Miniprotein binders against a2bj90. Designs and how they scored, part 65

Target 1, 235 residues: a2bj90
Amino acid sequence: MSRSARRKTSALNTVLRVVEVFASIQGEGPFTGTYSVFVRLAGCNLRCPFCDTRYAWSLEAGKPLGVEELVEEIARYEPSLVVITGGEPLLQRHPLNSLVEGLESLGLRVQLETNGILPAPARDEQLWRVYHVVSPKDVPVRVPGAKLHPSWVDYARATGRAWFKFLVANEQHVREVAEYVAKLGIPRSRVYIMPLTPEKLDMKELLELHSRIASLAVKWRLNFSPRLHLLVQLP

## First folded at step 22 (miniprotein)

Design UB31
Fold by ESMFold2, fold request of step 24:
Structure UB31 (fold): chain B 235 residues (1-235), chain A 84 residues (1-84)
Amino acid sequence: as target 1 above (235 residues)
Amino acid sequence: SEEIRKRAEEAIREAQELLKAVIELAKKTGDDELQWLAKLAEIYLRAAARAFQKGDYDKAEFYLDLALQIIEEAKEMLEELKRK
């Protein structure tokens, strides 16, 4: 089959379980500040205690949407970036590749958020071509069952399209991240540390935590990720 | 269960009492890093207590463990400062 026919067939034949689609600002990682449409996919292979999006853990939380219909809905927002998140989006890998194909055919920039337990994209997947922010949950926060698949490091080196983002509370956590990424051979230019923010912080506490973690990022020569959407009170 | 709930409640209360003492001593030192560690522990212990009240015991345990680690760091720093 031709590339055009193959792409049409794939998009028509797949359904995603989607929790929500909404416009906001990407508040975290290398694309912080970008006008984005978020697509939250249902299902997760982790039950992180600190998860902000527990409502996406079950596949039943998502409603079925056809990929073609979803692409059209996303396009109507005229996003500068499409952020695919969840739960864990790679649990719906096959229809996700179809969604990526549709979005790329419209020239839309795509970023995936993943916990990195499932393998990185293969070279022949549509996901190979998009950006990934990988948030391992085994260090420093030690979520049970959360082990970064080693293919993500290989993928990042081969493509330059993956970054690694870690939740940290203090300098001990930053030290653990630094040791972890050094052992895995992840260059510090690809590493972000982000404040571990519990619910119900007042603005002063939120700002001070950001300031302290940002100072540690400078000290340890790592990139800093805010949680900008919290600071500017966006979803 | 009731046993796990009761034990968690006692652990949180113990941590709250310990932290109260650490906060007071940290203020007396005037040391910025020690005062921040004490405040940081308070932030996570408050999160643990809130999670416990809502019945989210996994979240409560996570934040309690984190708070206790930071309390221990603060205590060690306090002892170092006193030895000077």
Scores: ipSAE 0.860, ipTM 0.932, lowest interface PAE 0.6, mean pLDDT 92
Fold by ESMFold2, fold request of step 24:
Structure UB31 (fold): chain B 235 residues (1-235), chain A 84 residues (1-84)
Amino acid sequence: as target 1 above (235 residues)
Amino acid sequence: SEEIRKRAEEAIREAQELLKAVIELAKKTGDDELQWLAKLAEIYLRAAARAFQKGDYDKAEFYLDLALQIIEEAKEMLEELKRK
């Protein structure tokens, strides 16, 4: 009866506030280059100064969509990957679990993007079974209140389905990331460094910044994440 | 907030003047890493100025602080190169 009660509660949380749904290429992290459908959920628990998706900060920016309707819309794209992003998607955790259930029932591969402030999925959540790219904002970029919840490290160890991605500008930042992940026990194979790219860089600047950060990734034995969608001018 | 805005505007102008000098000195050295640091500082200072003009003072302050950090790195490298 316990399982039935959980499913009943999950079914009652069937509406998500969605800012946009669009097809593109996953440009960041371990799934870079994958044909993807992005679902940007409204609401964020941070106000990062460098955020380029500020239009998703408020829940009011999202339109209410039923989970079943959203699953059907996503499936029409025939994606190789569904990327759930935002704002901070875990602010809508309960209906998000319903969405994941629907997508998984169709065999669709799901990846979540999160700032890691809210706890990692519990074993009895549908989110437990999907992939996660966690982007902590306390190091090196030092966003106030952005402490990574320690459960993400436990989740990564238990499941192998989480990776950690850090925005960096220079070697001082990379050093801070290296110290941070070592202290937390996050293995290098799960760590990505990614260029901190302000808007309106020209292509030469974008390429050189990518090159310099990629060289640092090699030097520090960390994975490199591009922002590939910027290089190829996709959303 | 008005005092923060005025401080940020003045700090951006001061950083732009300092960076101009650093760029000139970096070019004269021919050192690739120093020239990159100067360019990187320019990238973030430009982002700070753009954000300030749009009234996004939190973004402006973030990129200004980053630009100043990188300018300091460049100055330290320049001093090291001169000491040789």
Scores: ipSAE 0.842, ipTM 0.922, lowest interface PAE 0.7, mean pLDDT 91
Fold by OpenDDE base, fold request of step 24:
Structure UB31 (fold): chain B 235 residues (1-235), chain A 84 residues (1-84)
Amino acid sequence: as target 1 above (235 residues)
Amino acid sequence: SEEIRKRAEEAIREAQELLKAVIELAKKTGDDELQWLAKLAEIYLRAAARAFQKGDYDKAEFYLDLALQIIEEAKEMLEELKRK
């Protein structure tokens, strides 16, 4: 490989398209309540009708940021967790591995949020070492073009560092999740159900929806993910 | 298209009428679960209507379909409650 090809590959691996960086509490999944820096990456391979972050769908919505600069920015917040989210973070897989390497070198814990369409990390990726919350969009609510990549099940089994978070509205949705994860061989201990909340819910309605879905989680022996940030009015 | 908009508007109106009937029946039955389903359908139907008003027809359709599913569940539950 020519020196120019190595420079181009190195440059492509060091820049992320970033929509926003902010500190908050992780409101969802296994790390709920954790003081976190959120890095919202630009670009998504889906167009979910219920997406609250539609502004991140286009790669052009993100600013190009160097991985080193981004690591320094994140480190200043002294986070208990770095949450990599976006549209779909794995669309920027190469520079994302470099980001993870930088963050891990500082002893920072990293969690990825992904829709699970793209392949799980391979053993040689820095992403292999981090935590993943996979949010399938094929069950119970089907988004066109969504399909969980089977490698996420294998990754979850191999590492214990993946969880699957499903949006649900009612008991039928919870049933469909239970059947789906059973069919895929995903342990129930790795499954979270989360209320499907529309924007601008009244707090009473939001709380009741949380209560109903939490009760279903107990009934069905699944983990419950709140939308804690909505309940406590954080970003 | 204007035709898509019109059809979506009609579908939302029909769902609102169905929901109104379910809410009234849920109130008469006094069943907490049925009342919740009626409320849940209302939540999603309001989301559909808001999306529609913004011209977000994909979101409107999504929440409309969800509201209709919950309305149907509420009707089934109501029929079961009437048989007891």
Scores: ipSAE 0.837, ipTM 0.929, lowest interface PAE 0.6, mean pLDDT 93
Fold by ESMFold2, look of step 23:
Structure UB31 (fold): chain B 235 residues (1-235), chain A 84 residues (1-84)
Amino acid sequence: as target 1 above (235 residues)
Amino acid sequence: SEEIRKRAEEAIREAQELLKAVIELAKKTGDDELQWLAKLAEIYLRAAARAFQKGDYDKAEFYLDLALQIIEEAKEMLEELKRK
């Protein structure tokens, strides 16, 4: 393929539909507390009833942005971590790999948030070297259409760059998560449980729920994820 | 449809009355875990009611089902405490 044809193919794969770009603190999972730039991509392959970011469900909610310009915008924030989220970012897989390449060329550390329905990165993808927090929605919350692709477990074992995060309400849910991860062969050191927090909780209720789920994490020897941004009132 | 909305409204009201009884009984036991389960059910039932009032019936159904599951757990625990 000529340089002209290769350039045309690259240009078609270098546009992302982006809902928002903003700086905040990563409030969940293994990178909790890290100064981050969030890139919310449009489109989702689920319609979770508890979703906090329904405005990102439709691809039409995103504005088309060139990858090169997006990399420059992200870099100006001087982030310690770039969090790619959405909707479901892997719906835009090809241009997402181009974004990752650009960010890595600047030495920026990248984390992807995914519901795990689409396959894990292949070894020849730029996404292969990115950290992933995978949030399956088939257990315990049982969202219709959700199913963790088995390649994520293989990817986690091969690379050590994936963690699995589950929304839970109570001990019954934690038991279900424990059974699920054991069946899939996911080591508990890679598993986080996180409180299922509906809207409009007051601070006392939010703290009580965090406390109860954290105690369950200790009891079941799993990692605990807060929703730190809710506790400190950041986006 | 109107039938689905009417049935959902009735189900939420029935769950609210059931939960009120569970809360009262939980307080009488003094058991921390039972009182937490009752509070947790209240949290999710309140979320269901709020979603219903906004016309978000998928969210309402999700939180109602979760609240009912927790109410059932609380009732089972209450029966266990009575048998001790």
Scores: ipSAE 0.859, ipTM 0.934, lowest interface PAE 0.6, mean pLDDT 92
Fold by OpenDDE base, fold request of step 24:
Structure UB31 (fold): chain B 235 residues (1-235), chain A 84 residues (1-84)
Amino acid sequence: as target 1 above (235 residues)
Amino acid sequence: SEEIRKRAEEAIREAQELLKAVIELAKKTGDDELQWLAKLAEIYLRAAARAFQKGDYDKAEFYLDLALQIIEEAKEMLEELKRK
């Protein structure tokens, strides 16, 4: 490989396409309530009909940012957690590993949000060391082209650093989740169910939906994920 | 196509009529769970209608199908309540 090709490959591993960086409270999953910096990466391998971040679907919707610059930007917020989200963050796996390395070097905790279609991190990736919340889209919402990669189950078992968050509307969806995780051998302690909320839900309806799904979580012995940011009107 | 739009519009209208019937029956029974299912179906059907109005047919279809499933669950529950 020419010196030019090595420089181009090194530059590709140091730049992320980023839609937005903002501070808020983690509203979902095992880290609910945590003061977090959110890094929304551009590009997605799905087209979920219920997606609230459609503006992140195109890679071109993101600005190219250097990993070093992004680490410095994140660090200025003094976050208790860095949440890497977007469309699908693992589409930018190479520079994302460099980002994680930079953040971990500062002692920052990192949580990835992923749809679980792409393979889980390998042991040699920096991503192996962080927390992952996997949001499968095959069950119960049956998004076309969604399939949980089996390596996420193995990663969860090996590391203890993965959880699975499922969107649900009713008891039938909760049943389907319970059956699905049982079939895959995912421990119930790693499973979260979360209300499927459409856009422009009023606060009363939103709260009642949360209550109903939380009751189903107890009945089915699953963890409940709120959409806390919607309840408290944060980003 | 205009045909796809027309079919989607018709499907939403039919679902609205089904939902209206379920809501009225739910009010008569006074059953909390049935009233919730009727409300839940309304939430998603409104989402379908909004998506349709925006020309987002994938989103409209998704929420319509979900609303119809919940309407069917509510009908089954109504039939169970009538047998008691």
Scores: ipSAE 0.833, ipTM 0.926, lowest interface PAE 0.6, mean pLDDT 93

Design UB31
Fold by OpenDDE base, look of step 22:
Structure UB31 (fold): chain B 235 residues (1-235), chain A 84 residues (1-84)
Amino acid sequence: as target 1 above (235 residues)
Amino acid sequence: SEEIRKRAEEAIREAQELLKAVIELAKKTGDDELQWLAKLAEIYLRAAARAFQKGDYDKAEFYLDLALQIIEEAKEMLEELKRK
């Protein structure tokens, strides 16, 4: 391969398609309440009917941004956590590993949000070192084409840096989650249930739904994830 | 197609009638859990109707199916409460 071909392949590994970068509070999962910079990557391998971020489904919805420029932009916010989300961030795995390397070199903590369809990080990837919140879309709500990749269970056991977050509406959904995680051998301490909230709930309905699902989390001995950003009206 | 739209509109109307009957029965029993299921079904059925109005039929179907499942759970609970 010519020096020109190697430079073109290296340049492709240094550019991300980014929808938005913003500072907020992490509203969901094990890092709830953390001051965070959110990096929303473009492109998704799913079309979830309940997705709140449909504008991120196309890779074309993102702007090309260099990894170095993106690291500098993130660092200006002085975040306690960098949350990499989007459609599916792992569709951009190669430049995402370069982004993680840059952020870790600055001592920044990184958390990935993923649907768990693509393989977990390998030991030689920079992504191996970060935190992962895996949101399966095969249980209890079944999205066509969603299946949790088995390597996420192995990654969770090997590293202790993965959690699993499930959308639930009622007790039957919580039961299905409990059975599913038991079958896979996922420890309950790594499982979060989160309310399935439709758009345009009023605050009273939103609070009541949170209360009901939180009570089910206690009953079933699972962790509860709020949608804190919706409750406090942040991005 | 206009036919798919009409069928979806009819399905939402039928679900609204079923939900109305469940809400009325839930109010008579005074059972908090049953009242919550009725309210939860209403939340998702409203989401289905909003999606339908926007022409988002995948979202409408998703929330309609979820509302119908909760309505069925509420009916089962009503039958159990009548046996006590």
Scores: ipSAE 0.841, ipTM 0.931, lowest interface PAE 0.5, mean pLDDT 93
Fold by ESMFold2, fold request of step 24:
Structure UB31 (fold): chain B 235 residues (1-235), chain A 84 residues (1-84)
Amino acid sequence: as target 1 above (235 residues)
Amino acid sequence: SEEIRKRAEEAIREAQELLKAVIELAKKTGDDELQWLAKLAEIYLRAAARAFQKGDYDKAEFYLDLALQIIEEAKEMLEELKRK
């Protein structure tokens, strides 16, 4: 079967609702600084008050795009990393596994961003093989309806391909994160704290907040995540 | 509904007045951590006020609550420093 025939089959069987595809730098977590293509999927199972991508909450915000077509679009950027984000990408789990299969067949490295409410990948899923940055929203920011599915801890331990990232404002928040991860058995080497940055901060405020949270990361022996894209003014 | 919005607006204004006092007292102490707490509360209270003006009341309430928690932390630290 030709590449053209496979594309027609994918368009009929597997479609993702996609808000945007763009190139930038991964600004957060363990892959900070990597030249990346971002694929923002529509739909979210949370309504976080601090969310800066509210335009992706509704499935109707995304346009339907066939998986094979999307793979080819992504490949043209020649990314060092493909970041699948959203909303909550796992709401589109079935076609997402097809996308991952296509990207892996081209040797592209994939990272998923998730709020961790839906379960971690099973061993027989293509998503099992990719990297995951899990951002629980039940601590310290306590978004209604948020709860980390326990399978993410087992997945991280079994595969070494998941990390946990938390928004924090101050030391009280860091203490809450430390208690939470200890209770769940998440090793601190897998934990990132990241500054909770409201919109419209000037550069001086952004830098000072980063500095203070980074100092807390050292004090509490946790990893620090910047929001680098804000500091360098990239999307 | 209008009463709820009026109460939220007044809560933000009351927090702004409290914060103004905390900032001035923190400056007098010269304590770096207390001055940072005051600045941090100001950052989130500004975010709350901005969200309120735009009608984003869930964001406004989130940042107001955070700002008030930090103001309380700053007040407790100020009381401790005054005893010394």
Scores: ipSAE 0.834, ipTM 0.922, lowest interface PAE 0.7, mean pLDDT 91
Fold by OpenDDE base, fold request of step 24:
Structure UB31 (fold): chain B 235 residues (1-235), chain A 84 residues (1-84)
Amino acid sequence: as target 1 above (235 residues)
Amino acid sequence: SEEIRKRAEEAIREAQELLKAVIELAKKTGDDELQWLAKLAEIYLRAAARAFQKGDYDKAEFYLDLALQIIEEAKEMLEELKRK
């Protein structure tokens, strides 16, 4: 390979397409309540009908940012956690490993949000060391083309750094989640159920839906994820 | 197409009529779980109608199907309550 080809491949591994960077409270999953910087990456391999971040589906919706510049921007917020989200962050796997290396060198904790379609991190990737919240789109709500990659179950067992978050509406959805995780051998301690909330739900209906799904989580011995940011009116 | 729009509008209207019947029956039984399922179906059916008005037919279909599933669950629960 020529020196020019090595420089082009090196440059491609150091640039991310980023939609937005903002500070807030993590509203969902095992890190709920944590002061976090969110990095929303561009591009998605799904077209979920219920997606609230449709503006991130195209790679062209993101601006190209250097990994070093992005690490410096994130560090200025003094976050307790860095949340990498987007459409699907693992579509940018190579520069994302470089971002994680930079953030970990500063002692920052990192959590990835993924739909779990792409393979889990390998042991030689920087992504192996971070926390992962996997949001399957094949159960109970089925999105065309969604299938959980089996390597996420193996990664969860090997590292204890993965959790699975499922959108649910009623008890039938909670039953389907319980059957699915039992069949795959996912430990119940790693499973979160979260209310499926449409846009522009009023606060009374939002609170009642949270209460009903939380009661189902107790009944079915699963963890509950709120949508805390909607309850406290944060981004 | 105009045909897809018309079919979606008709399906939402039919679901609204089914939901009205379930809400009336839920009020007569006084059952809290049945009243909740009726409210839950209303939440998703309103989401379907809003998506339809915006021309987002994939989102409209998704929330309509979810509302219809909850309406069916409410009917099954109502039949069980009548047998007691």
Scores: ipSAE 0.834, ipTM 0.926, lowest interface PAE 0.6, mean pLDDT 93

Design UB32
Fold by ESMFold2, look of step 22:
Structure UB32 (fold): chain B 235 residues (1-235), chain A 84 residues (1-84)
Amino acid sequence: as target 1 above (235 residues)
Amino acid sequence: SEEIRKRAEEAIREAQELLKEVIERAKKTGDDELQWLAKLAEIYLRAAARAFQKGDYDKAEFYLDLALQIIAEALEMLEELKRK
């Protein structure tokens, strides 16, 4: 293949559609409290009614950005964790694997956030080696079109690099989550319940909801995820 | 479309009236969990009403359904407490 054709082919396969890149604290899941750079990818295969990031639903919301330039930008923040989120990042799977390769070559730790509809990474993918927080939307919140791909459970068992996070409002929801994870064979140690927080809660309401869901987590022997960034007013 | 909007508006208003009664009855019991359920239903019903006013009917329906389920749970607890 000619030199010009090789350059053009490489550029086409190394571009991501990116909505935003910013530094903050990971506020949810097993890495709560970690100084992080967030990379929000455009496009989503769901339209969750409670979504906080509707501006990322359309692939057109993202700007094309070269993977090598993105790696350099991320590295300048000196993050303790790189969080790849979106929309649904796995809609851009091929260039995402290139991004992961670049980040890991610099020794940067990577976490992916996914709704779990698309399959878990294969062993020959760069994504195989990163951490994943999988947020199924079929239980208890029952978003139309949501269905956890069964490969995520196999991936979690094989690698120890996946956790499952569920939005809950009350004990009925927690019971539904407990039944769901038991049916799928997901160990409780890999399960997080997180409060379903609508917009415009005052701080007292936000704290009380956190307290009630945390108490349920203890009662049901599940892990609790805060929404810490809301409590400390970070993006 | 306007008929669907009127039905949704009426459903929210009816839920708000029912919840007002549930909140007052829950206060009279002094039961912490029942008072929390009433407050939780109020939180989600406010979210439904806010979404409705913005024309976000998918969000409004989601939170209204959730609020109604919690109201039903609270009413069941109120009935059980009366049987004492």
Scores: ipSAE 0.851, ipTM 0.930, lowest interface PAE 0.7, mean pLDDT 92
Fold by OpenDDE base, look of step 22:
Structure UB32 (fold): chain B 235 residues (1-235), chain A 84 residues (1-84)
Amino acid sequence: as target 1 above (235 residues)
Amino acid sequence: SEEIRKRAEEAIREAQELLKEVIERAKKTGDDELQWLAKLAEIYLRAAARAFQKGDYDKAEFYLDLALQIIAEALEMLEELKRK
């Protein structure tokens, strides 16, 4: 391969399609309450009917940003955590590894949000070092084409840097989660249940739904994920 | 198609009528869990209706199916409470 071809391939691995970058509080999962910069990547391999970020489904909804420029933008917020989310961040795996390398070089902690359909990081990827919250879309709510990739269970066991977050509406959903994680050998300490909230829920109903699902989490000995950003009216 | 739209609209109306019955029966029992299931079904059925009005039929179907599952659970619970 000519020096020109290597430079063109290196340049392609240094650009991300980014929908938005913003500072907020992490509202969900094990890092709830953490001051975070959110990087929402464009493109998704699913079309979840309940998705609240449908504007991120197309790769074209994102602007091309260089990894170096994006690292500098993130660093200006002085975040306690960088949350990489989107549609599905792992669709941009190559430049995402470069982004993680840049962020880690600054001593920044990184957490990825993924639907778990694509393979978990390999040991030689920069993504191996970061935290992952995997949100399966095959249980209890079944999205067509969603299946948890088995390598996420292996990654969780090998590293202790993965958690699994499930959307639930009622006790039947919580039961299905408990059975599913037991079958896969996922420890309950790594499992979060989160209320399935429709758009434009009023605060009273939102609070009651949180309370009911939190009570089920205690009953079933699972962790509870709020949607804290909705409760405190942050992005 | 207009026919698919009409069938979806009819399914939402039927679910609303069934939910109305569940809500009224739930109030008579005084059972907190049953009243919550009725409220939960109402939340999701309203989401279905809103999605339908916006022409988001995938979202409408998703929340309708979820509401119907919860309505079915509430009806089962109502029959169990009558046997006690």
Scores: ipSAE 0.853, ipTM 0.939, lowest interface PAE 0.5, mean pLDDT 94

Design UB5
Fold by ESMFold2, look of step 23:
Structure UB5 (fold): chain B 235 residues (1-235), chain A 84 residues (1-84)
Amino acid sequence: as target 1 above (235 residues)
Amino acid sequence: SEEIRKRAAEAIREAQELLKEVIERAKKTGDDELQWLAKLAEIYLRAAARAFQKGDYDKAEFYLDLALQIIEEAKEMLEELKRK
């Protein structure tokens, strides 16, 4: 088999447990507004009390899909961005690298969403070349068991392909984020603060919370992330 | 256990009483930030109460603690305004 055929065969030999695949708009972080296909992988190593996607916590919530089959399904949407999310996608790291390989072979841009507990990609991983939005859950919200792996800061500096996104409610939380990122050496240009939005907010409340957190982002010289999909009522 | 559930329900009710006072006092001040803190506390306390009613006690505790933190911030601001 040729080198090219071996690589294609490797992608065919792995399976991902997938909760859902759907098209929408990336509503958060640096790629906000991009027409995207979301691939929600099963399994999570946290049980965040504010989690919007609890149905993805168990690995058993996902159906097994072959990587090549999944690549073909994703490609049919003609996405501008493929967002790999979950649960915690890095719990399925090996087959995830195979998925990334398949998507990259078609020239598709990929972004991973992770809570950052597991290490950043190594240089020889397919994941090394994709974009990452890392959402630590140990500041300010302090989810038990959460801790950002330090390799993510090194990865961000080496590649420029990682950003850090934090849920905040008020200025005290923003202050905690600012202290946290300063201690870790994360530059402000890589930091996003995003409103902590519980379920069942009416539109006026949702907009006002966005406005207040955006004003804090300006005050503290941090980037602001909306939850745009909530504002425009998309999945 | 039943004791934990009873304590959580009492804590939510006590927070609701504190919030009613904070909302009333915040309105009298006309201060925009104080009125927002009161509203923000209301948002999270409603989330706590809703989660409690659904039996999601981890979510309820999370939002209750957040609401109480914000209520305390608002109370501190009210005291600062009275001292002038």
Scores: ipSAE 0.852, ipTM 0.930, lowest interface PAE 0.6, mean pLDDT 92
Fold by OpenDDE base, look of step 23:
Structure UB5 (fold): chain B 235 residues (1-235), chain A 84 residues (1-84)
Amino acid sequence: as target 1 above (235 residues)
Amino acid sequence: SEEIRKRAAEAIREAQELLKEVIERAKKTGDDELQWLAKLAEIYLRAAARAFQKGDYDKAEFYLDLALQIIEEAKEMLEELKRK
């Protein structure tokens, strides 16, 4: 392989397709309430009917951004956490490992949001070291083509750095989650249920839905994830 | 297609009629859980209708199916409350 081909392959591992970068409060999962910079990556391997970030589905919705430039942009916000989200961040796995390396070199904590379809990080990846919130799309709401990759269960057991977040509407959905995680041997302490909220929900209805699902979380001995950003009207 | 749109509109109307019946029956029971299920079905059915109006038929179908499942759960609960 020529020196030019090696330089082109190294350059491909240093560019991400980014939809947006913004500072806010993490509204969901184990880091709820944390001042965070969100990096929304472009491209998704699903087309969830209930997705609130449909604008991120296409890779073309993102701008190419260098990893070094992105690390510098993130660092200017002085975040307590960097949240990498999007469509599906693991579609950009190679440059994403480089991004994580850059962020960790600055002492920044990183959380990944993923649908869990793609394999969990291997031990030799920089992604192995970060936190992961896996949002399966096969239970209780079934999106075509969604299946949790088994390696996420193994990763969760090996590292303690993974949690599983499930969208739920009612008690039947919570039951299905409880059965599913029991079957997979996922500890209940790593499971979050979150209300399935449609867009443009009234604040009173949003709050009542949160209350009802939180009560079910207590009843079923599962963790509750709010949609805090919706409740406090942040991005 | 126009036929898919027509069928989706009919299905939403039928679900609205079913929901209206469930809401009226739920009010008579005074049962909080049943009233919540009726409200939850209303939330999702409104989401279906909004999606349909925007031409997002996948989202409309998704929320319609969810609303119908909750309506059925509410109906089952209504029949259980009548037997008590």
Scores: ipSAE 0.855, ipTM 0.939, lowest interface PAE 0.5, mean pLDDT 94

